# Miniprotein binders against CRAL-TRIO domain-containing protein C365.01, part 13

Target 1, 355 residues: CRAL-TRIO domain-containing protein C365.01, of Schizosaccharomyces pombe (q9uuc2)
Amino acid sequence: MADIPADRKKIVQEGWSRLFSDIEQPSYIQKFPSQESLYVSFFEQCAFDDFDLTLLRFLKARKFVVTDSSDMLANAIVWRQQANLRSIMVRGENGLNQNFVKASMYFIWGQDKKGRAIVFLNLHNFIPPKNTKDMEELKALILYAMENARLFLDSEQNAAKGVLGLVDLTYFSRKNIDLDFARVFAETFQNYYPEILGQALIVGSGFRMALFEGVWSIGKYFLDPEVRSKVTFCKPAQVSGYVDSKYIPLSMHGQFDETKLYERAPPETAGIGKPENYEELDKEYVDAAKEFIRLTREWIYAAGKPQEAEIEEKRKAFKYECKKLWRKGVALRPPNIYQRLGLIDANGHVDWSKA
Below, E stands for the ipSAE of ESMFold2; O stands for the ipSAE of OpenDDE; V2 stands for 0.75 times the mean of E and O plus 0.25 times the DockQ between their complexes.

## First folded at step 5 (miniprotein)

Design b4 (from xa15 with M33K M66F; at its last look DockQ between E and O 0.49; V2 from the best seeds 0.00; counts 0 for: pae O 5.1 > 1.5, pTM E .747 < .8)
Fold by OpenDDE base, look of step 5:
Structure b4 (fold): chain B 355 residues (1-355), chain A 82 residues (1-82)
Amino acid sequence: as target 1 above (355 residues)
Amino acid sequence: SDEELKEEIDKLREEVEKLKEEAEKLGDPETIKELIRKLFELLEKLYEILKETGDPELLKEIIELFREIAKLLEELYKLRES
């Protein structure tokens, strides 16, 4: 697991201290069905890769202002429950609107030249929501996508480089513009999935680029300045500077046929997890969350003391066990498209040789 | 017709200028919220015009007006966050 940079240790400790104080407040606990649900949401938010790396993403997104960062993380923990994210993930892809799934508006495939996972964003396949129900189904799809995208952010595999967003404007048209959806997407991304984006490439030319630039002139204000700074506009011919031809779409004169990705994917099987398995796992999550809090408090109190090194090692080992415990939850779910394609194994490791 | 679309664009431009003047005068949160709403309505109208036009000159005018509204929205959002 990645060590916390020495210059950030103090801010991480302050961030945890503030967060723990906030999540123990009665007014915060009341936002959840139970205190156990709070700890489950906390664990699912933070434990995936590394608790400290998760906090560091929120710290970076709020310019290392501890109060803003802890509030942002606390809000994200509440949001997981309120959005019923667990239920979305447990239902799997088959629980989503199949027309929206089949539209292939987004998927992850391959790595860029920096070793970042490529997130393809096919705006031309965007189906504008016609009603509130369609909007909720699109939100569920976005959440399912973003939560699956976390699997590619494992610091042991991706060295915290984030992802490359590849926005294809080749077939982009006026029918693909929805500012309400764009706002919901932007807000969801920046508030709940901070520091996931390494870079976004907006790829297009001519009228379609100009059309998108018009939309961007407005939509850019839905994005935090930090996220906005990661956006680059480029022509199709410039994509080869960022991505190997193997992963450049055919639409951009590359070799990657995106249409075949879903065609070759085996059908989603039912998740192996039964209600009783999730209940048992949630108990483990609660216990692990409480233990992480305890160890982190001990670590903070040990600062500058002889036992600091021992507690640091114990805490590091425990965070690694929490990562494994988080992966048990993934194993109970229906296999996502990346698992079905063999890109992600049963241990949550990405096998890029399959891409 | 392209002429009708141009007249609609000119009307929208006048509405944008009116909203600019209102934005400069009134800094209260409720007024800002209402101005933002009106500007989004203008953007939707402009977008419908953009859908119907094939004239490159009208497209340029629409894009320019989009940029103006976007700039005004940026300013209003900054004011709302202050």
Scores: ipSAE 0.019, ipTM 0.441, lowest interface PAE 5.1, mean pLDDT 87
Fold by ESMFold2, look of step 5:
Structure b4 (fold): chain B 355 residues (1-355), chain A 82 residues (1-82)
Amino acid sequence: as target 1 above (355 residues)
Amino acid sequence: SDEELKEEIDKLREEVEKLKEEAEKLGDPETIKELIRKLFELLEKLYEILKETGDPELLKEIIELFREIAKLLEELYKLRES
């Protein structure tokens, strides 16, 4: 389990103190169907890797301004419930619009030279939504993708540098452009999944690149300046400086052909979780969330006192158990394509030897 | 038609040149706010033309105007930084 950087301990304590005050307000609690659902959402938002590392992502996204950071995290906890994220993940890939799934708009595979998971963003396969229903179904696809991407951000595997987004413009055309969707994607990404992007490579040349740059002149204003600064424009020949040739797409004269992986993948099977399994899981999530809050308040009160080190060891051990408990919930769902391909093992960890 | 789209692009180019001149004389926050609003309106109009045209030369003109407007927006946002 990764530790909080020593110079960040106090601001993490302040952030948790502020967050706990916010989420205990009656007006906040009433945004949820029950107080139990608040604790479930809190656990699901924060426990996937480490509660403190989740808070640090929100702190960094708001330049370590505690009130702004805690508010952002509190809003993400509410949003997770309102977006019905549990329902999306329980239904799995078969529960999504199959025309959008079959378009193969994104894929995650392999690592770049800095050890970041590579997210292939296939904009040329993007199908613009025709109406409000299409937009809602496309949003569900985004959420499914983002929640699965969290499995690639395991701090024990040193995924602290985020992901590399690889955008291939070889076949990009104006038919793939939709600024309304681009706004929805950008807002979802930066408001609810902060500090996941390490770098985005926009790869192309000639008119394809010029077209993308033209649209980017509008679309960049949907993004925070910090996110914009992670975008790099380059030519196909320069991609080898970022990724090994085995992960460079065929269109750029590399070796990577994701269609071979799609062909190899077994079909999605039903999840093993029954409603009663999720009821029991939620009881465990509620108990774990309450215990985390209790231990963290104890930790805050122990700051600067001799017993602080003992409390820190208890918190560290407990956060590790929470990470395992969160992954118990992942195991109940229909397996995602990366699990079916063997890239993600039975315990929810990425086995890079399979890439 | 491509001729109608070309005329619309020419009108938008004239508006961009006018806003460049206004930006050079710029002094107060309300003027900066109004110029930013007008530039976003022009970007939206160019985006609608982008969706309708397949002519490579018209696409080049639209892309050039996007870049010019983006430069102006960057300059105006720097003036509003605090």
Scores: ipSAE 0.103, ipTM 0.558, lowest interface PAE 4.6, mean pLDDT 87
ESMFold2 (binder alone), look of step 5: mean pLDDT 81; pTM 0.768

Design b5 (from xa15 with V16I A23L M33K I36A E44M E48K; at its last look DockQ between E and O 0.89; V2 from the best seeds 0.00; counts 0 for: pTM E .696 < .8)
Fold by ESMFold2, look of step 5:
Structure b5 (fold): chain B 355 residues (1-355), chain A 82 residues (1-82)
Amino acid sequence: as target 1 above (355 residues)
Amino acid sequence: SDEELKEEIDKLREEIEKLKEELEKLGDPETIKELARKLFELLMKLYKILKETGDPELLKEIIELMREIAKLLEELYKLRES
């Protein structure tokens, strides 16, 4: 369990205080089918690793301006409900457009030299949406991918290092370009999944890189300056400075061939969760969300008082139980490809020895 | 058609050259903001042509123009800093 940096405790307390006030307003609650669904969405947004670390990601994304940060998180909680994200994850990979899945647009495997999970972004395989239906199905793929990526961001296994995005331009052409979707992706990524990216490598050379740089002159304005600062342009030969040859794609003259992993993966099976299992889970999520709020208000009230340390220890233990509870929900869903390959174990933890 | 696209690119190239001349003039912050807006509009027009052309030589020309506009935008932001 990562601790809140000492100089950030007060702003975290202020952030939670503001958020709790906002989410208790009738006008906010009305955005949800029920108050219970609000608490479920709050829990699902925040508990995957640590509630306070989630808030810190939003604080950092808004330069520690409390009102902006709290509003951003409040909006993400509403968005999660409106996007019907639970349904996407419950349907699993088989519920996605299989042409998009088989295009191999992304894959997560191995660690870079700084210990960050590698997200292979095969941009040269991207298929632009042709219509509104394609757009919605592609958005569902992105949400499925980003929710599963959260399992690789556990602070106990990846101390706020984020992921390395490895963007492959080897066969990139104008057929892979759609700035309308790029804006949708950028908005989703930075508004609802802040501080996931540690670094992005845009890998290519010659005309492929020139083409990408051309559209980047527009696309970079979809990104916050902080996110842009994490983007590095490099040639295939430079990738070995970031990633061991074992994880460098064949296209970049390395050894990594993700198609063999797709071939080895057992087929996705149905999730074990029935409606009553999700009803019970939701009750547990609501109770945990309410208890987190109660403990956090006690923590805020105890600031600077003798009982603060005791409340902090109770909060720490409770947040860890919430992380386990969140993973109980993962266990009900159809196993993702990383679980089926054995990279992610039954408790939702990554076993890097399998990569 | 490719001939119509080439004519449009030629018009955009002429507009870029006019905006380069305006950048060489000293300007206040409002002039810099307006020039940046015009340059970004040209990028969007070039992007739309990029999506339509199948001609490799036209595509190379579009990419070079987009790179030139990107350089001009960088110069504008540096002028704001100085």
Scores: ipSAE 0.580, ipTM 0.845, lowest interface PAE 1.5, mean pLDDT 89
Fold by OpenDDE base, look of step 5:
Structure b5 (fold): chain B 355 residues (1-355), chain A 82 residues (1-82)
Amino acid sequence: as target 1 above (355 residues)
Amino acid sequence: SDEELKEEIDKLREEIEKLKEELEKLGDPETIKELARKLFELLMKLYKILKETGDPELLKEIIELMREIAKLLEELYKLRES
């Protein structure tokens, strides 16, 4: 597990202290079906990859303002429950709109030259929602995709900060433009998945780039300034500076055939988890969440005391066990495309040799 | 119709030129904010036309106008942060 930078220890402690106070308020608890549901949502939000690293992402996203960061995290915990994210993940890919899945608008494959997972964003395959139902199905797909993307952010496996977003404009057209969707995507990404993006490359030329730039003139304001600063516009010939030819799409004169990714993937099998397994796991999540809170309060109280080192080690060990416990939840779900392709094993390890 | 869209674009172009003149006279933060709002509204109008037009030439004109407004907005936001 990654150690908290020494200069950030105090602000992490302040962040946890504030969050715990906020989530224990009756007005906050009332937002959930039960207090147990709150702790489950808290655990699922924070335990992967590391509780403190999760908090640090929210702290960074709010310029280390503790109040703003804790509020943002508290809102994300509520949102997980309200968005029925658990239900989306339990249903798996087969529970999503299959036309949207088959469009391959979003997937992860390979690593960039900095070791970051590459997130391919194929806007030319984007099907604008025609109605509210289509919008909800598209939201569900985004949530499923983003939640699976967390699996590539394991700090023990990937020391690189964030992912590389690769937006291909090669076939981008007016029919692929939807600002309402762009807003929903931006809001979902920045509010609930902070500090996941390392860099985004908008790759295109000529009229298609100009068309995107026109839309970007509006859409860029849906993004936080920090996220906007990570966006770079480049030509196809410049992508080789960021990504090896093995992972550059054929559309960009690389070697990667994106169309074969879904074709070679085995079909999704049913999840092994039964309702009783999730109920049992949720009890473990509740107990682990409560114990993490207790250990963190003890850690805060031990600051500058002789027992500080002991409680730090105990807390570190416990966070690692929580990571394993979080992975048990993944193992109950239907296997995602990355698991089916062997890119992610049953233990949640990424095998980049399979890419 | 594409002709109606062209007339609308011509009106928007005139509005952009007026806003440029107002930009040169900027003295206070409230005026900057209001100008930014007006420019953003113009962008949204252009976006609607962009979604409706089938004419490639008109589409190019719209994109050029959107770029022009985008530059003006960037300048205004820099002024607001200063």
Scores: ipSAE 0.572, ipTM 0.838, lowest interface PAE 0.8, mean pLDDT 90
ESMFold2 (binder alone), look of step 5: mean pLDDT 80; pTM 0.757

Design b6 (from xa15 with M33K Y77W; at its last look DockQ between E and O 0.85; V2 from the best seeds 0.00; counts 0 for: pae E 2.2 > 1.5, pTM E .789 < .8)
Fold by ESMFold2, look of step 5:
Parts: sequence; C-alpha cells; structure tokens
Structure b6 (fold): chain B 355 residues (1-355), chain A 82 residues (1-82)
Amino acid sequence: as target 1 above (355 residues)
Amino acid sequence: SDEELKEEIDKLREEVEKLKEEAEKLGDPETIKELIRKLFELLEKLYEILKETGDPELLKEIIELMREIAKLLEELWKLRES
C-alpha cells in the first residue's frame, strides 16, 4: 500500500482534522438517517483503495485548499447516502433499466500504453432521457458504472493514475446529444469522483467531429479547467499512439470487438448477500470508520514526536485491513460483467492477464 | 418547419455579428460580463435548434455559429482573468 508523500503529510493531517470536526457536528449528522449511516457512507467513499489517497484526490481537486477540500469530501459523503448508492449496487445490473443496459453505453476493458484501464464511452449508443423517470434511471446506470470503475483504480495494481476514456465519434449523431444529462454526468463525475480521469480521447473526423466540437462549446463549461485539460481531440489514425491495436475498436480499423465479450459473458446471478449480511457488514464498517478516526487523531497529535513512526505503521496496516473489508462488500453483490468475464475476481481485484 | 428554423438561425447570426462588433470595443468589466451572458444565451438558443433540425445544411450553419461564439467567449474569458 502506498505511503503518503512526505511533502503531503501535513496537509493530509489538516484535512482529516477539519473533516472529523465537521462530520461530528449534530447539524451534519442530522443529514443522515442515523449516525451509523454516516460512518457507513464515509467508509464506502474512502476505503476502497486508501483513506489518505481518497482525501488527496479531493485536495488536488480543490488546489490543496484545506477548507474547500474537506467540504467537498463531506458533501460527497452526504451525497453517497442521498443517491442510494448501496441500494443500486446491491440490486446489481438486473436492477437497472434493461433498455439502457442493453444499449451498451459504456464498457471497461484492457489497458492503454500507460497502464490505465480503458473506458469505452459509447456515446453513439446513448439514449437521451425523455422524462424525469428516464433521467433517474440513467443516473442509476452512471452510478453503477462509476462505482464499478473504482475497482480499476486500485493503486497497488495500477502503475498509472486514473482511466483513459475513449469516445468513438464514427456513428455519433445529434440524436445522442442531451446537454442536461451531460451536465448531470459532469457534475457527478468531478464533484464526487475527483481525479479518476487520466485522459479522455475524443476520436473522429469530418462532420462527426465538427458536430461534437459545436456542442463541446457549451459542454466544456460544465467541467473544471483541470478536467478540461485532460481532453484530447484526435483522428482515428492517431489512436494507436495511445492504445494497442487489440483494444482499438473495429470502426477505427483495430481488432477490438466488444460484442464478442458480451456474447461470452454469463448472465448475472443473484448476489450472495442477505439483508442480515449487510447489517453485519455495516456494523463492521462503522467500527472500522471509528477506529480510523481514532488512529488518525493519534497520528495528528503525534506529529513531529517520537511516537509518530509507530502510529504511522499501525495506520498503514489498519488502512489495508479496511481495503479488504470494503471488498468484502463487493463479494456480497451480484457479480458485475467484468467479474462474470473473469477480468475481476470475486473480491474486486483486477487480473489484467485476462484482458 | 425547416424554413422557420432557417429564419431563426439567420436572426441569431445577425446577433452574433453584433456582439462580435461590441466585443472589439471593450471597456469596463461590467461590459465584458454582460457580453459573456448574452453569448451563452445565444449558445442555448442554437442548441435548441440543433436538437430540432434534421437538415444537414442547417446543422452545418448551427455548428459554425457555435464555434464563432466559443472563440469569442475564450477571448472575453482571457480579458476577465486579466
């Protein structure tokens, strides 16, 4: 598990100190059905890779301004509860609108030349929402997708930071455009999943690219400048500089045929978690969140003192156990398509040899 | 109808040319802020037309205007940052 960079230790300590003070205020706690649900949401937001790396993502997203960063993370913890993320993930793919699932609007497979997971953003398959119900069901789909994408962001397995988003404009048309949804997606992505994107490639030419660029004149203002800087426009012939030909789509004269993977995938089976299993898991999450807070307060108090190194070693070991505990929750859910294809094991670990 | 959409596009093109002229004689910060607001309004109107038309030639005109507005917004944004 990666250590906190030495030059980031103080600001991480300040960030946690501010966050803990805020989340323990009665006015914050009352935003949740119970204080226990607050701790569950905190754990689920932060423990998937490393608590400190999660905080660092929020710090980077707010240019290392501690108050802004801690507020952003506190808001994400509330949002996770309000968005019903647990319920979405427990119901699995079968619990989503099946027309949206079958449209194949996104897929994650393989690595780019920097070792980043490739997210195929199939905008040409996007079905704009026709009403409020469609919008709610599309939101559930993107949350399911983003939560599963977190499994590919394990710092121990990913030599590079983030994902490569690949947008193929070959079949893109105005029927795939909805800026209201694009704003929802952009705000969700950058406010609650900061520092996930390593690079986005917008691939096309001619009228298809011109159409996208026209709409981008509005859509780019939904994104922070840092996120905008990660977007690259290029022609199909240039994609081989980023991605091996086995992951370049057929439409761009590559070898990647996503439909063969869908054909190979077994159907989703029921998750093994029962309501009582989730009740027990939540108790473990609450206890782990409280222990992380206790150890981190000890660490902050020990800063610059002889005890600091021993507390840091204890924190490192505990964070690793939390990462394992978080993945115990993954094992209870209906298996996602990447697990069913053998790319991800039952505990949410990626085996790149299968891609 | 596509005829009504073409007429609306022509009116928006005239507004873009007017705002482009106003941007070239920039003065105070409040003028820059108001121009930015008007340009975003025009982009929203063009986006609504883009959703309604199936005519490829009208789509090309809409895209051209949106690109012109985007370029102008970038220039005004730089002046505001200064």
Scores: ipSAE 0.492, ipTM 0.824, lowest interface PAE 2.2, mean pLDDT 88
Fold by OpenDDE base, look of step 5:
Structure b6 (fold): chain B 355 residues (1-355), chain A 82 residues (1-82)
Amino acid sequence: as target 1 above (355 residues)
Amino acid sequence: SDEELKEEIDKLREEVEKLKEEAEKLGDPETIKELIRKLFELLEKLYEILKETGDPELLKEIIELMREIAKLLEELWKLRES
């Protein structure tokens, strides 16, 4: 597991101290069906890679202001429960609106020249929501997609920071413009999935680029300044500077046929997890969350003491076991498209040779 | 009609020019905040017109005006954060 940078150790300790104090407040606990549900949500939010790296993402997103960062993380933990994210993930892709899934508005494939996973955003395939129900179904799709994207953020597999967003404007039109959706997407992304984006490329030319720039003139204010700074506008011919031709879409004069991705994917099978398996796993998550809190408090107390190194190693080992425990939850779910294509194995390892 | 949309765009352009003149004169944070609000309202109106227009020339005019407002907003936003 990645070590916390030495210059960030203190602020990580302060961040955890504040968060633990906040999540133990009766007013915060009351936001959940149970205290156990709180710890499950905390574990699922933080343990997917490394607890400290997760906190560092929130710290970075709030310019290392401890209070703002802890509040943001606390809100994200509550949101996981309120959005019923567990239910979305357990139902899998087959539980989503199949018209929206088939539109292929969002998927991950290949790596950029910096080793970042490429997130394709096909705005031309965007189906505007006609009603509140359609909006909720789009939200569910976004959540499913973003939660699956976390599998590509494993710090042991990917040394590269974040993903490359590739927004294709080649077929973008007025029918693909929806500021309400854009706001929902932006808010969901920046509030609950901080520091996932390494860079976004808005790729287009002529009228379609100008149309998007008009939308961007408003939509850019839905984004945090840090996220906004990662957005770059470029022409199709400039994409080769960022991405190998193998992964450049045909629409951008590359070699990647995006249409074949879903066509070649095996159908989604039912998840192997039964209700009893999730209940058992949730008990393990609660115990692991409590132990992580205990070890972290012990670690904070050991600062500058002889036992500090021992506690650090014990805590490091425990975080690694928590990562494995988090992956058990993924294994119970219906296999996502990346698993079905063999890009992600049963252990959560990404095999880029399959891309 | 495209003619009605053009008249609306021309009115919005006049409002933008007025807001530019106000922005050049004013340095107080509250006035800047109010100008930012008004400029966002103009962008929203232009966006609604953008969705309705089928004329490529009107579309160019709207986009140009939106870019102009966006630049002014960016300048005022920097001033508000200073």
Scores: ipSAE 0.153, ipTM 0.647, lowest interface PAE 1.9, mean pLDDT 89
ESMFold2 (binder alone), look of step 5: mean pLDDT 80; pTM 0.758

Design b7 (from xa15 with M33K K60Y; at its last look DockQ between E and O 0.85; V2 from the best seeds 0.00; counts 0 for: pae O 2.1 > 1.5, pTM E .783 < .8)
Fold by OpenDDE base, look of step 5:
Structure b7 (fold): chain B 355 residues (1-355), chain A 82 residues (1-82)
Amino acid sequence: as target 1 above (355 residues)
Amino acid sequence: SDEELKEEIDKLREEVEKLKEEAEKLGDPETIKELIRKLFELLEKLYEILKETGDPELLYEIIELMREIAKLLEELYKLRES
């Protein structure tokens, strides 16, 4: 697991201290069905890779202002419960609107030249929601996507580089423009998945690029300045500077046939997890969350004391066990497309040789 | 009709030019905030026209006007952060 940079240790400790104080408030606990649900949501938010790395993402997104970062993380923990994210993930891809799934508006495949996972965003396949039901189904799809994208952010496999967003404008048209959806997407991404984006490439030319630039003139204000700074406009011929030809779409004169990705994917099987398995796992999550809080408080109190090094090692080992425990939850779910394609194994490791 | 849309675009263009002239005179944060608000309102109107128009020439006119407003907004945001 990645060590916290020495210059950030104090801010991480302050961030945890503030967060723990906030989540122990009665007014915050009341936002959840139970206190156990709060700890489950906290664990699922933070434990995937590394608790401290998760907090550091929120700290970076709020310019290392501890209060703002803590509040942002606390809100994300609440949001996971309110959005019923667990239920979305447990239902799997088969629980989503199949027309929207088949539209292939987004997927992850391959790595860029910097070793970042490539998130393909096919705006030309975007189906604008016609009603509130369609909007909720699109939101569920986005949440499913973003939560699966976290699997590619494991710091042991992809050292803190984020993802490359590749937006293809080759077939982009007016029918693909929806600012309300764009706002929802931007807000969801920024507020709940901070520091995931390494860079976004908006790839297009001519009228289609001009059309997108017009929409961008409004939509860019839905994005935080930090996220906005990661957006680069480029021509199809410039994509080869960022991505190998094997992962450049055919639409951009590359070799990657995106259509074959879904065609070759085995069907989604039912998740192996039964209600009783999730209940048992949630108990483990609650216990692990409480122990992480305890160890972190002990670590903070040990600052500058002889026992600091021992507590740091114990806490580091425990965070690794929490990562494995988080992966047990993934193993109970229906296999996502990346697991079905063999890109992600049963241990949550990405095998890029399959891409 | 495309003719009605063109007339609406021409009115919006006149409003943009007026807001440019006002922006050149700006000295206070409240005036900047109000200009930003008005410019976003114009962008929203242009966006609605963009969705309704079928004429490629009108599309280009709208896009160019949106770019001009976007540039002005960027300048005003820089002024607000200074």
Scores: ipSAE 0.155, ipTM 0.642, lowest interface PAE 2.1, mean pLDDT 89
Fold by ESMFold2, look of step 5:
Structure b7 (fold): chain B 355 residues (1-355), chain A 82 residues (1-82)
Amino acid sequence: as target 1 above (355 residues)
Amino acid sequence: SDEELKEEIDKLREEVEKLKEEAEKLGDPETIKELIRKLFELLEKLYEILKETGDPELLYEIIELMREIAKLLEELYKLRES
């Protein structure tokens, strides 16, 4: 379990203090079907690895301005409820548009040389939405993908280093370009999943890189400067400096062929979670969210006092139990492709030896 | 048609050259802001043409013009920040 950096303790305390005050306002509570659903959404947004690390991601995304950061997190908590993200994850891969799934638009496998999970962003397979229905189905796909990407951000295995996005331009063409969707993707990613990206490699040369750079002249302005700074343009020959040849795509003269993994994957089976299991889970999420708030208020009150260290240790232990509880929800869902391939166990823990 | 797209690209190229000349002047913040707005408008027009053409030669022309506009935008943002 990673600790809060010592120089960030005070601002984390300030961030939680402001957030708790905001979410107790009637005007905020009214945005949810019930106060219980607020607590469920808060827990699901924050507990996947560590509550404090989640807040730190939002703090960094807003340059450590507390008001902007807590507002961003409060908005993400509302958004999670409004997007009905639970339902997307409960329906699983079979609930998505199968033409988009079969297009293999993204895949997560292996680690880069810094230990970051590699996200293969197969832009050359991207199918632009033709209408509003396509757009909604593509949005469901990216939410499913981003929520599963959270499983690779376990601080005990990833130390909050984020992911490496690998964009292969070898077969990229104008047929794969849609700036309206690119804006939706960028906004979803940076507003609701801050600090997931450690680095993005845009790999190509010649006309394909020139085409991407032309479109990038507009698309870069969808991104905050901090996110934009994580984008690196390079040629195929330079990719070996970032990832082992085992994970470099065949198109770049590496060994990685994700189609073999798709062919080996057992089909998705139904999740084991029934409605009563989710009702019980939600009660546990509500209780855990309330206890986290109580312990954190004690921690804030104890700041600079002798008992602070004891409260910090109690909070640390409780946050770890919350991480396990969050993963209890993962175990109820239809197994994702990484679980079916054996990379991720039933509780959402990654076994990198399987990659 | 490709002829119509080429003519439109030529008109946009002339506008870019005009805006380059305006960008070389020492401008107040409002002048710089207006140039930035015009350059984004040109980028949007070029993006729409890029979606319409299948001609590789036209695609190269569109891409190069977008890159020229991007360079101007970066210069203008630097002036605005200083």
Scores: ipSAE 0.566, ipTM 0.850, lowest interface PAE 1.6, mean pLDDT 89
ESMFold2 (binder alone), look of step 5: mean pLDDT 81; pTM 0.775

Design s10 (from s2 with R13L E61A E68A)
Amino acid sequence: SDEELKEEIDKLLEEIEKLKEELEKLGDPETIMELIRKLFELLEKLYEILKETGDPELLKAIIELMRAIAKLLEELYKLRES
ESMFold2 (binder alone), alone request of step 5: mean pLDDT 70; pTM 0.554

Design s13 (from s2 with E8A K20A K45L E75L)
Amino acid sequence: SDEELKEAIDKLREEIEKLAEELEKLGDPETIMELIRKLFELLELLYEILKETGDPELLKEIIELMREIAKLLELLYKLRES
ESMFold2 (binder alone), alone request of step 5: mean pLDDT 83; pTM 0.796

Design s15 (from s2 with M33E I36L R37K)
Amino acid sequence: SDEELKEEIDKLREEIEKLKEELEKLGDPETIEELLKKLFELLEKLYEILKETGDPELLKEIIELMREIAKLLEELYKLRES
ESMFold2 (binder alone), alone request of step 5: mean pLDDT 82; pTM 0.787

Design s16
Amino acid sequence: SDEELKEEIDKLREEIEKLKEELKKLGVSPETIMELIRKLFELLEKLYEILKETGDPELLKEIIELMREIAKLLEELYKLRES
ESMFold2 (binder alone), alone request of step 5: mean pLDDT 84; pTM 0.814

Design s17
Amino acid sequence: SDEELKEEIDKLREEIEKLKEELEKGDPETIMELIRKLFELLEKLYEILKETGDPELLKEIIELMREIAKLLEELYKLRES
ESMFold2 (binder alone), alone request of step 5: mean pLDDT 83; pTM 0.803

Design s23 (from s2 with D2P L26M L76I)
Amino acid sequence: SPEELKEEIDKLREEIEKLKEELEKMGDPETIMELIRKLFELLEKLYEILKETGDPELLKEIIELMREIAKLLEEIYKLRES
ESMFold2 (binder alone), alone request of step 5: mean pLDDT 80; pTM 0.755

Design s25 (from s2 with R13A E15A M33K K38L E68L)
Amino acid sequence: SDEELKEEIDKLAEAIEKLKEELEKLGDPETIKELIRLLFELLEKLYEILKETGDPELLKEIIELMRLIAKLLEELYKLRES
ESMFold2 (binder alone), alone request of step 5: mean pLDDT 70; pTM 0.562

Design s4 (from xa15 with V16I A23M)
Amino acid sequence: SDEELKEEIDKLREEIEKLKEEMEKLGDPETIMELIRKLFELLEKLYEILKETGDPELLKEIIELMREIAKLLEELYKLRES
ESMFold2 (binder alone), alone request of step 5: mean pLDDT 83; pTM 0.788

Design s5 (from s2 with E8A E15A E22A)
Amino acid sequence: SDEELKEAIDKLREAIEKLKEALEKLGDPETIMELIRKLFELLEKLYEILKETGDPELLKEIIELMREIAKLLEELYKLRES
ESMFold2 (binder alone), alone request of step 5: mean pLDDT 74; pTM 0.652

Design s7 (from s2 with T31A K38A K45A)
Amino acid sequence: SDEELKEEIDKLREEIEKLKEELEKLGDPEAIMELIRALFELLEALYEILKETGDPELLKEIIELMREIAKLLEELYKLRES
ESMFold2 (binder alone), alone request of step 5: mean pLDDT 82; pTM 0.771

